# Designs tried in a protein design chat: VHH binders against o26223. Part 5

Target 1, 191 residues: o26223
Amino acid sequence: MKLLWTSQHIKVTVHIDGKVSKMDVLEAIKTRRSIRKYQDREVPEELIDKILDAAMCGPSAVDERPWHFIVVRNREMLEKIPEVHPYGAMVKDAPVAIIVCCDSSLEKIPGFWVQDCSIASQNILLAAHSLGLGAVWTGVYPLEDRVEGIRRLFSIPEHVIPFSVIPLGYPAENPGTRDLFDPDRIHLEKW

## First folded at step 1 (VHH)

Design a37 (framework vhh_7nfr_2)
Fold by OpenDDE, second read of step 2:
Structure a37 (fold): chain B 191 residues (1-191), chain A 124 residues (1-124)
Amino acid sequence: as target 1 above (191 residues)
Amino acid sequence: QVQLQESGGGLVQPGGSLRLSCAASGFTFDDYAMSWVRQAPGEGREWVSSISWNSGSIYYADSVKGRFTIARDNVKNTLYLLMDSLKSDDTAVYYCAKDLEGSYFDSTGEVDYWGQGTQVTVSS
């Protein structure tokens, strides 16, 4: 590894192997954990682009794709989110957060937007994890106080429903893996 | 092994145009942001432009804004730099650069691979 500095103070790291391993989907699912502590390190735009791309790849009811995403990097705004989201304390420590919203005007069938936005949210979490980031799903909908709080804070129109707030960052914790498999939750042919 | 091969450089008069290409191989091209950097004689390397993996984000150095256009073809594994309104100060060796995973080559970015470069000379 060779480190070079440009006239523009750009850090250049020269690697010999240059291979980045990808996490397979099952590994990503199984090893993903909620991360609530983050490094003092910015998340590059490229990663956010990839995450948002993934967020939009999930299925939706009759392909309605009702989701919108607010990417929040402003420090002041991040610090305000916990004021309206009691369980969003970690957001103030994250370098970025994604707010997943539903535009109700895009719904083709009422009510399925919750599933659609859930899928999008989960894809954000998985994508983040696969990219070496930590994230956590902080629920907004269906709690009225949180919905209204986030709505006001970000001037979200009435026909748009904030669904989740997902802080993202390089993880500053390693909670380990969990074995969540429960055979008692599996029923064959009938309950 | 990562390989980057630049082409399209040459001698051009001020106000002229060039199109640079960079053929990439040895890595998943559309997983990485790509950048152009240049090095003038006797000077350090200067960042020119960056483009995200899906072209969703594009950045330019102030010195080339409005004159240069970065683009990529992920099917062809090729990075491009369209250079218009070239100036004498644009004379440099231009390098294609692979950005480090999840980053851009900019004022705070990192790059892990470079090509051999292509010479661009702007002279009357």
Scores: ipSAE 0.015, ipTM 0.292, lowest interface PAE 8.2, mean pLDDT 87
Fold by ESMFold2-Fast, scan of step 1:
Structure a37 (fold): chain B 191 residues (1-191), chain A 124 residues (1-124)
Amino acid sequence: as target 1 above (191 residues)
Amino acid sequence: QVQLQESGGGLVQPGGSLRLSCAASGFTFDDYAMSWVRQAPGEGREWVSSISWNSGSIYYADSVKGRFTIARDNVKNTLYLLMDSLKSDDTAVYYCAKDLEGSYFDSTGEVDYWGQGTQVTVSS
């Protein structure tokens, strides 16, 4: 029953047509930056498949895994996103965007889907970075106007909630890494 | 080697009661949240209940609230599920599950190990 899915996963792993990053996990986490400028270059489907596989590998409250993903490559649709998302102007210039959604019918514990979809979103950002791509998280939920705007634009059913829009592509900018470690935010034994 | 062994299943009439047990070994039991999940014939796995390592946080699926009680005995390394007012819809194989990270009492997403299961059949 898992044979076809396992075979597809193996193919994505073995037949990567892009540059494989030698970056370890910690380095990927520490050097990932929000990328809002993209080259005019298509992202291979194999890389998108690998990114979505990574997105689905995150932990999920009571294993509900409520995430669904919409892959948008259509230029006309990408150009309409900024009309319903004020901070999504860069999406119209991206070769592809992933919309992270929650299927509320899969929700087992009320409210934890937000954490689940946040984890999936971060995995998309890290996987993209590790594969030599750039991406940026743009928030949709819990802003009602954005949720309903994205829902209507992509014909998302009532029981599904759009959570984030993540445009991605080959980066056309190279911001430096940041040192964000703040020991004042670490409390031992008590607050 | 982590091992989880369920027991206590069986055939019961609607409205009956059963007590499931899960004997855990190979890890520090009181460091991890524990869960019960079930799988009915032809269906995917359905989460039933979770309990934190100290029993301070407990969650139930809406389908079993008020009928099932989860409990643990950290001295005996045993997880329990007390099932009252059983319905035909409760017919399933019941599995004991250990949380992968152990840091979140309500998570079963990255389960390290599953037991072999115990069959519960509620006949009409």
Scores: ipSAE 0.000, ipTM 0.168, lowest interface PAE 15.6, mean pLDDT 82

Design a38 (framework vhh_7nfr_2)
Fold by ESMFold2-Fast, scan of step 1:
Structure a38 (fold): chain B 191 residues (1-191), chain A 125 residues (1-125)
Amino acid sequence: as target 1 above (191 residues)
Amino acid sequence: QVQLQESGGGLVQPGGSLRLSCAASGFTFSRYAMSWVRQAPGEGREWVSSISTSGGSTYYADSVKGRFTIARDNVKNTLYLLMDSLKSDDTAVYYCAKGYKSSWYPTKGDYFDYWGQGTQVTVSS
């Protein structure tokens, strides 16, 4: 057993039998970065399946699980996303994008679908990172012009709300680790 | 190299007051939460108080709540403990401690990175 101290936050990683342990969940969360530059390399369907499986494992209000996903690989369609999403320029350069949607017919409690779809979106980002991919969350809801633009572009029904567009691919950039811990935001027992 | 140097201890009568100071060097003081920990004769270490990086949040052990005030001066790289209404039970060596970022509420000093040399506080008639 070997103890390894790492980075600006003191972390302990235990190595057993001469092997590196599987990536710690905490390390995955802390090392995930928004990636907007991708290699010209296709992402295997097997990895997309694993990412979507992880996305659907999130908790949801009253177990409503209102999420639906559109997987976009068609280059022509990816190139049209920036026309309806001003901060989606990087999507046209990604090999694939996932659109997270809410099917309002599955909603059991008003308004909680936003939290549900946020959880699904974050799980996509973490799962992609754990598989050696990079991704970025580009916001759609609650910006009405983006919601309607994406709906029209992908023939999304009126009762379905596009929530986020997440391009992903093998990263062509490495922005490095971020130190975001702020103890001034932690209150003990009361405010 | 990280150094923490406490001062301001001494002998005081019950009900008296003392002001402890801790001069910090060898690290970026303003980037770390700081704590005071004490150790009474024949006892283990007891966490007393902690202060956030900006000084905006402060935390106190129940035994000192309402009597002690923790403060910091990030320009002078100095941590303070203002001690009022001192009791015989407050007799201890008081240590300035640099905390881990991963822990905000340390117990028994388990989550401290560095400790100073300490300053003796004796409350006796």
Scores: ipSAE 0.000, ipTM 0.231, lowest interface PAE 13.5, mean pLDDT 83
Fold by OpenDDE, second read of step 2:
Structure a38 (fold): chain B 191 residues (1-191), chain A 125 residues (1-125)
Amino acid sequence: as target 1 above (191 residues)
Amino acid sequence: QVQLQESGGGLVQPGGSLRLSCAASGFTFSRYAMSWVRQAPGEGREWVSSISTSGGSTYYADSVKGRFTIARDNVKNTLYLLMDSLKSDDTAVYYCAKGYKSSWYPTKGDYFDYWGQGTQVTVSS
């Protein structure tokens, strides 16, 4: 059954054979939206692997690649995340979540791990979208209560910093696309 | 204005114990991670310990693990360092440091925006 979600702006053709039509990078970037409602449908491991592969392809400071990923499918754990993350209510409804973490022992230059993990997180969102999934970035770092909550919940070592929680699944909403281009934010040569 | 005032330092014999205090004012104490840093004569500043805003997480340098305990009282706006089994190598000026809200995890080169004047700890037989 070809679930043709004909939304006017984002034709994600999910082929019955699991082949997802290729989305070009600009299309992925421009049409990506935060998705907080998910179908009662499991996400194949193959798609998660592809997403994680993409997550690890981003640049990092001096190639330090400090990121680690916790893939969470356990329903009980997913349901507990909102208890420590006030804006993570949708996580309990997702079939899977990825927690992006930094291993501080891998850090070569102090402070750039935030950028590294941000890039990884964004790549997860873009890859998910290109594969016909919906996702949302729920920030953990730098809010200490959230960091500690996630740390305790998943028994994350002290040298590892939880950065973001990204629920993902087949989308059950279509928020549409936005044009966010603002020429006033572009300065030539000087401010 | 942010103020940090350390106290409790002194002379102690090896194997002895001290309790340091840091009185904080001029900011919402409970919203910031706090740390202890020490500086021995002729050496650079060394991170000793950090504690999260709620006190739920504590961190220690390897050199002091198992011997030192960091604590805080958010009602009294006070940071503590319990130092047990003191060694000669623990001799230093100990500073209370205010963490930056977005940087609560102690790493090499952590950013602290405010420091106290320090309290001298001398461990000698």
Scores: ipSAE 0.000, ipTM 0.260, lowest interface PAE 12.9, mean pLDDT 86

Design a39 (framework vhh_7nfr_2)
Fold by OpenDDE, second read of step 2:
Structure a39 (fold): chain B 191 residues (1-191), chain A 125 residues (1-125)
Amino acid sequence: as target 1 above (191 residues)
Amino acid sequence: QVQLQESGGGLVQPGGSLRLSCAASGFTFSRYAMSWVRQAPGEGREWVSSISTSGGSTYYADSVKGRFTIARDNVKNTLYLLMDSLKSDDTAVYYCAKDRYSSGTLYKPSAFDIWGQGTQVTVSS
């Protein structure tokens, strides 16, 4: 990062090294969209590793970290996911999907695993977006038919609960941006 | 009233440099991504560069990558474009544009709701 000083003392951070400027966290959050169309392009393992690293950096209740991740690249398996997940049609078109699961045996406080896995799932989405990938959160839990479908499909043990399926790939769509700020949802001091 | 006012354009030789400024008023500048868009004679508007609200992320068209630098000062409500290694093909009216939404940047003219009057940049020997 070379700081170019303009004659007017404007600090301009010029990324000289062609390195994709790292997306700042607020930009990542604000510009992230659900992506359901993907390029016919493989996602490098290095990016998946970074995404999974990010997934594991979220807080969890009493630091229980109950999450597990199934990385699915097998085309046959990806194509089977929509059979048990009615809103997972896009998964068959993705080069890779991450299934976020909870190992209930790791829970320290009952019920907080949903929050933990949600945080992990959101981190996956944000990390993917920051890396130039598109992803979408397809909910599995708490719908019993989806939970059982994914469980059977991937031979997930009974004590492990599939939570979400997140297909990801290089985006083949641009849904645009939204302004989701709603002042009517903000209450000061009391409802 | 929301207003954007560009300045700093002019005539420059190939290989020269210019610094454009855009003064923003009438809205919370720091809440919106900002962009530069240019229009050459007889051509449509072309996206040039965008910068995130905090300035932490910058984006460039391939045609200007490595030569142009976008920056902002949220205290001064000012957007900048440093243009180095200018080429004849960079000749255009340069517009400052406000992003339509506070939630990111689209890299097309339709993504912007407020435009300045533009400043002429002419690169000629």
Scores: ipSAE 0.006, ipTM 0.263, lowest interface PAE 11.2, mean pLDDT 88
Fold by ESMFold2-Fast, scan of step 1:
Structure a39 (fold): chain B 191 residues (1-191), chain A 125 residues (1-125)
Amino acid sequence: as target 1 above (191 residues)
Amino acid sequence: QVQLQESGGGLVQPGGSLRLSCAASGFTFSRYAMSWVRQAPGEGREWVSSISTSGGSTYYADSVKGRFTIARDNVKNTLYLLMDSLKSDDTAVYYCAKDRYSSGTLYKPSAFDIWGQGTQVTVSS
């Protein structure tokens, strides 16, 4: 059994009126967990807009900003994602998903779009967490079958590459936090 | 050398239980999601279960939900599959598989870069 209500006790700044205001950046980074179970509750468009704003604020190679986003709320479309993404089963139960895409025509330096879209994906996860939502990054690129499956399902043109599918919702699970600091991975002045 | 070695398979009667283990070596086990995949005679590979790097998230195929439990011990570098209420349809070679990527759980034969040799599970009736 998981204690789902404990997710509400993530150390976040909360107004006395019950509104969640903000967690600090380090707390958000350290307490973000992949969330794959969601409440039967819609995510307001305002929160999706804030998440996408944060996604577009990431650094990109030579400022190429090659990302495009597809916001999926249609239940029939969400239910089809697991057919082309085997680990996307939770997507059909999410109220919304964001597909992070790269427009290869915007690429200024070859190959760096993968890092650019990874940064955008991570910003989506952190922003969602800071707003009281849960999300998980499900991988698409570089798995060719998933790339083509998602492309066909959402009519994505040939020059655009689907990179990740990120379902989002109010969390219905509470995984414990992790302490991952390992000083053996830090080398001073040289290896 | 990177390797995965399964153990714990065998012949059991319907309704029985088995515990499979997979010993991992040659890589930082705690950095990778791990999966169990099975292959029945004359069939293709079927994904059974996956577990996140920390063990905080677990996933199951619909055919095994409520009957199987996946677990890991990152200190011992060992992956487990606890199988309860076994059915004849669970008869297969069970493979331990390492995710190719250190992020998330990605399913497909091309998504796993290291496979064990497999352990046979036979449920007789």
Scores: ipSAE 0.000, ipTM 0.106, lowest interface PAE 18.6, mean pLDDT 83

Design a4 (framework vhh_7nfr_2)
Fold by ESMFold2-Fast, scan of step 1:
Structure a4 (fold): chain B 191 residues (1-191), chain A 125 residues (1-125)
Amino acid sequence: as target 1 above (191 residues)
Amino acid sequence: QVQLQESGGGLVQPGGSLRLSCAASGFTFSSYAMSWVRQAPGEGREWVSSISGSGGSTYYADSVKGRFTIARDNVKNTLYLLMDSLKSDDTAVYYCARDLYGDYEEGSYYGMDVWGQGTQVTVSS
């Protein structure tokens, strides 16, 4: 039933309003992939602004919106990220990266900033994909060594916590899409 | 010399338990996240578990969650994987890796920069 169920769910599309010339929300979610290879092509500031606008539109606990963003375009700085966040050549090969941070002074409820920054990070990935860009979420928090390394590299104050580093650019790879629907993880009415 | 050395593998019956150890040397162990990655014959590498440098955060693959426990002793510079309720599907070479946890898709082992030589775990009757 698992194979039949996923085929029925994924292969059948129901249209209510014709968004045929733009990527539908469900299509964006289902086709977004981590992209680690980028064209040697500049990303316009206009697109970064749209991505950051989308990032800030996510829900946040008690509307605390604790996120701050560092936009890194400087090649020398991008090349230093792997020294403190050794996710390697991928970050240094991107034309731009966004560092998602939590300003703990804006936190209204303890601990929920992790969820807030996760939501902002995912919105960055989805917005980038919808605009024809590729991106990948590289983890920073809760790895203390990486948090401290990124903090020092970008002069981030102690009350601000770097959460993720997201390199992005025009994609130079196409990994295709994944079929991840797993009906065994869906329970009706009770466990 | 930066080095990771695994031990504790072997042949075990289904439902049995094993404790893997990884001795680290040549670097400040507590300053790095550490991971376990396994590879079955003829298959690709599969991330199993990770632990932060402080030990305050642990992560598990769905296939092992509830059965395996990752732990570390920063005084002894040793990483552990406590494996319970072993299944035939757990048969693989298990590698210890120094890990910086880079990726959220299709395994999180891309950020690993130092690897041990591996220890064989065989679950068979």
Scores: ipSAE 0.013, ipTM 0.254, lowest interface PAE 8.5, mean pLDDT 82

Design a40 (framework vhh_7nfr_2)
Fold by ESMFold2-Fast, scan of step 1:
Structure a40 (fold): chain B 191 residues (1-191), chain A 125 residues (1-125)
Amino acid sequence: as target 1 above (191 residues)
Amino acid sequence: QVQLQESGGGLVQPGGSLRLSCAASGFTFSRYAMSWVRQAPGEGREWVSSISTSGGSTYYADSVKGRFTIARDNVKNTLYLLMDSLKSDDTAVYYCARSEYYDSTGYPIESFDYWGQGTQVTVSS
């Protein structure tokens, strides 16, 4: 049938009719890994557009869709991110980064923007992976120093909250997949 | 016109070695990751190996890891598959394939947009 991913070995999804296909949704979810090393190669704008389209397709509380995105390709700006984000050192080596933001003026239900922006961030990671790219979510919110540093660096207005910085590029590392299924976290019908 | 032309297949005994080549033309070879994909009689296509644009990253299917080596020569626009310790289960038509994306990584989840005609490898006594 179809070759699927395992935690220890690399496989690819193929059609039994003799054609290689794009990975299916479950395979994308199971094989996505955080990638922190990138090739010195430009990511085409068309792929960024596809990733951002996927990001905006996530569910949001009361359909508030509070997300805004900053696409950063400028090398000097990428090199400044580690100065305000101590665990963002890999961003300086990425060809591009996406900053996921919440526009608080679009918020309809208090506090759910965090979940909305988390969903958008995960969709960016999955879409990047499905397109042959690697990415990693670096946390900004709720760490006050990082929020303020990123806001200052990118001239983000006071009513907008930077949530995550996601560098992405063509992978220059290949970590194995992980087996994370834990049946002890599943409770049937009651705790 | 993009063209991929495989060569180097043939009949070999179990435990033998073969070197497959793929001559690429009609595009900037050095800017695309390349892959080998095989199809055994009566089976679907199985990804075998991929190589990044520079050759700095290589990837292998479980079934061939430790026995096959993928390589490329960006000056000659040629992709290679060095096959050692061949087994009867390696019998297949081997296809050269180009990754869909410009400056692609060769990571094995990538789609392919161009394929060669294939070269037959038969491992039998």
Scores: ipSAE 0.000, ipTM 0.115, lowest interface PAE 18.6, mean pLDDT 84

Design a41 (framework vhh_7nfr_2)
Fold by ESMFold2-Fast, scan of step 1:
Structure a41 (fold): chain B 191 residues (1-191), chain A 124 residues (1-124)
Amino acid sequence: as target 1 above (191 residues)
Amino acid sequence: QVQLQESGGGLVQPGGSLRLSCAASGFTFSRYAMSWVRQAPGEGREWVSSISTSGGSTYYADSVKGRFTIARDNVKNTLYLLMDSLKSDDTAVYYCAKTPHYSYGKIQSGMDVWGQGTQVTVSS
């Protein structure tokens, strides 16, 4: 928490063999799955800190970085999320959830905060997977009733927009990977 | 094709009341937030009020709070604006807008206005 919230950055060591690093990234992308069942195990704060650091490393339109994050570990609060999010039933069983928010006062170009927060959400999913955790993106924005439900539940200010709720924990399921490559979606030179 | 048809405007004396309607077609009305936006002669568009998809949350510009009520009927695909204690400053063309972003006192990117609007004139 404190280490990631200072002006100092975590030192990253890049190995000489960049090919191994590239294969690791591709494997993480290909093997990440939505996980909705979690072990009854606490996720250490150090792992949450690494995940949030990764979330903030995404590209952002005109470097606006409008993201804010709420980390929810309180069981009572996690149990209330399904009341305002119909597809968030699994959140009550997770040891922790991250709510990705946009502070609209930080927005420099109208509308691009959606892409910014999508990138942050995906980075959370990939970082969690790389650390041996499972997570799932549950949609909040652009469904206004979910946006307002989450806002009220977590006392989020009017100028801040809750974008996604991402429960995470040690996985209690292994759905396997998917083969999604479709060459019919690739067009050379023209449509 | 998205179509919004506003109605219910007219000439009214200060302190009077009007009920505006917006009939929506060409999209799944119940899946979108809706807003009322107005434009006075020679001025830009001003956000008036917004309502969530279910009608559970409503928001109002400070200039109309306590005087206007926004409502929707998802069975009839109709948006309403109930206007009480009308003032000369309320004179404008009123438009309903399909709202992809939530609005708290401002017009948001992606807010679509498809109708001709309905004229409200408040004068003695």
Scores: ipSAE 0.000, ipTM 0.111, lowest interface PAE 19.0, mean pLDDT 82

Design a42 (framework vhh_7nfr_2)
Fold by ESMFold2-Fast, scan of step 1:
Structure a42 (fold): chain B 191 residues (1-191), chain A 124 residues (1-124)
Amino acid sequence: as target 1 above (191 residues)
Amino acid sequence: QVQLQESGGGLVQPGGSLRLSCAASGFTFSRYAMSWVRQAPGEGREWVSSISTSGGSTYYADSVKGRFTIARDNVKNTLYLLMDSLKSDDTAVYYCATSGDWYEESLGTYFDYWGQGTQVTVSS
């Protein structure tokens, strides 16, 4: 017997005048996955600049925009991150990582910097995905041991709070697309 | 609660074929993307293949593309890996895993649910 599950699972790639079609916003959101395995291939500085530009375009509470970013390419420094971050083992194998930080001196409304830095982190993940890269958000804040470990490792001043470590690179895995829509979580008019 | 049980491994000659199965229980299998990962003797883990929740999209490592086929049966809660034209380099323990749905963009981003594995040995 023939294996029929191949016929309805054929992927179509579209090219226009030799150009690959760009990923739209909904496609980027729905197909972005955490990527933890990377090719042994350098990420161009131009792509990092585009990702950081996108990171700074997120909404921010009363426009405080408290985010700062550390770009880490140094192999010795990347190899030390797993020593202070128990879920960051993949960082040592990434060609680059971005550390999202909050400069507390820029905070205009108490506590909303967490949401601001979360938005910046998600924009990094989406921008990386749209550019053909893979990335994963590894949490730092609010775990004080991780905050202190990352601060010491990268000489981060006391008024700056490391929020997340995001390794990224060209993906060496494709974990598959998710269907996460759950209508039981949607309530019409009332709870 | 989550259980993944691989089977179908064994000894096979180069150029032979094997069919691996992974029986899933303890979760709604049809809502999770699934992957096959292997670990060769003395080497690190290598991603082999992934399949979307519906089976509508499949992905393969370059080393197995054209030789392996991933499939799923959401009625039977079973993941498959059909391996053709086996090479000695395919010798490994093969694991099925959820594709990072339990711990993603947060504190536990590294964690996946994994089965116990099934040994594939390709040699004369």
Scores: ipSAE 0.013, ipTM 0.423, lowest interface PAE 7.6, mean pLDDT 83

Design a43 (framework vhh_7nfr_2)
Fold by ESMFold2-Fast, scan of step 1:
Structure a43 (fold): chain B 191 residues (1-191), chain A 124 residues (1-124)
Amino acid sequence: as target 1 above (191 residues)
Amino acid sequence: QVQLQESGGGLVQPGGSLRLSCAASGFTFSRYAMSWVRQAPGEGREWVSSISTSGGSTYYADSVKGRFTIARDNVKNTLYLLMDSLKSDDTAVYYCAKQGLYTSKYGPSTFDYWGQGTQVTVSS
């Protein structure tokens, strides 16, 4: 006898570029990879809107939903991101990037906006993957130089905090999947 | 099914004020960002102002910033444009516009429905 957690696969049918693609939620989670190389191909507005809809469906502390999003398609602006974000070199080659922000005026409980914006960021990555796109989370908060650099570049108000920059596009690389399951990190009943 | 009906236009002298209203029906008004767009005779459409779903964020064209105020009443399903310090260049048909459900932008290319328009004439 084994201790097993049984899960039923949830199949999602998605329309992308007029084609129907099917991806199980667990498959999407397990096969999503950080993608840093993109095809020179436009991402339709429809797909960006679907990704942002998914981003806003995340749980938030006390239902505060403090997230705001900046969608950047302008090549000149995308090319300036690596100047203020040292790990954002791939952004200049992406057709589009989403900047996840926290509007502090919407915060109901101090500090939980970080978790809220993390959830929104992960939903963007998963939604992009399910739609046949690749994306990567590049960290902004809590690195003060990056926060201020992104704020100034995109004229972000003082009450709004840039959290992450997520470039996305059609993948031009396939890094393969990873087996990350480690049973030594699971403790039963006690540490 | 979607209906947008503008009202409140008319003739006004330079420096005057008008309040435009847009009555919305056939959709859940509180779930959509709304905009005002104008078109002068023989010219293209010009975006004027946009308002977020809650009314918490407002955006204005440089030509009207400081003079116009956009507002909404989600209980009455009504969009407003309060126009102050009107100029002759503000003469146009003003249209109420609904954003598409999954749009991340404000602007003419992202609107999925327009009203019939209301004429505003600013003349000496």
Scores: ipSAE 0.000, ipTM 0.109, lowest interface PAE 18.2, mean pLDDT 83

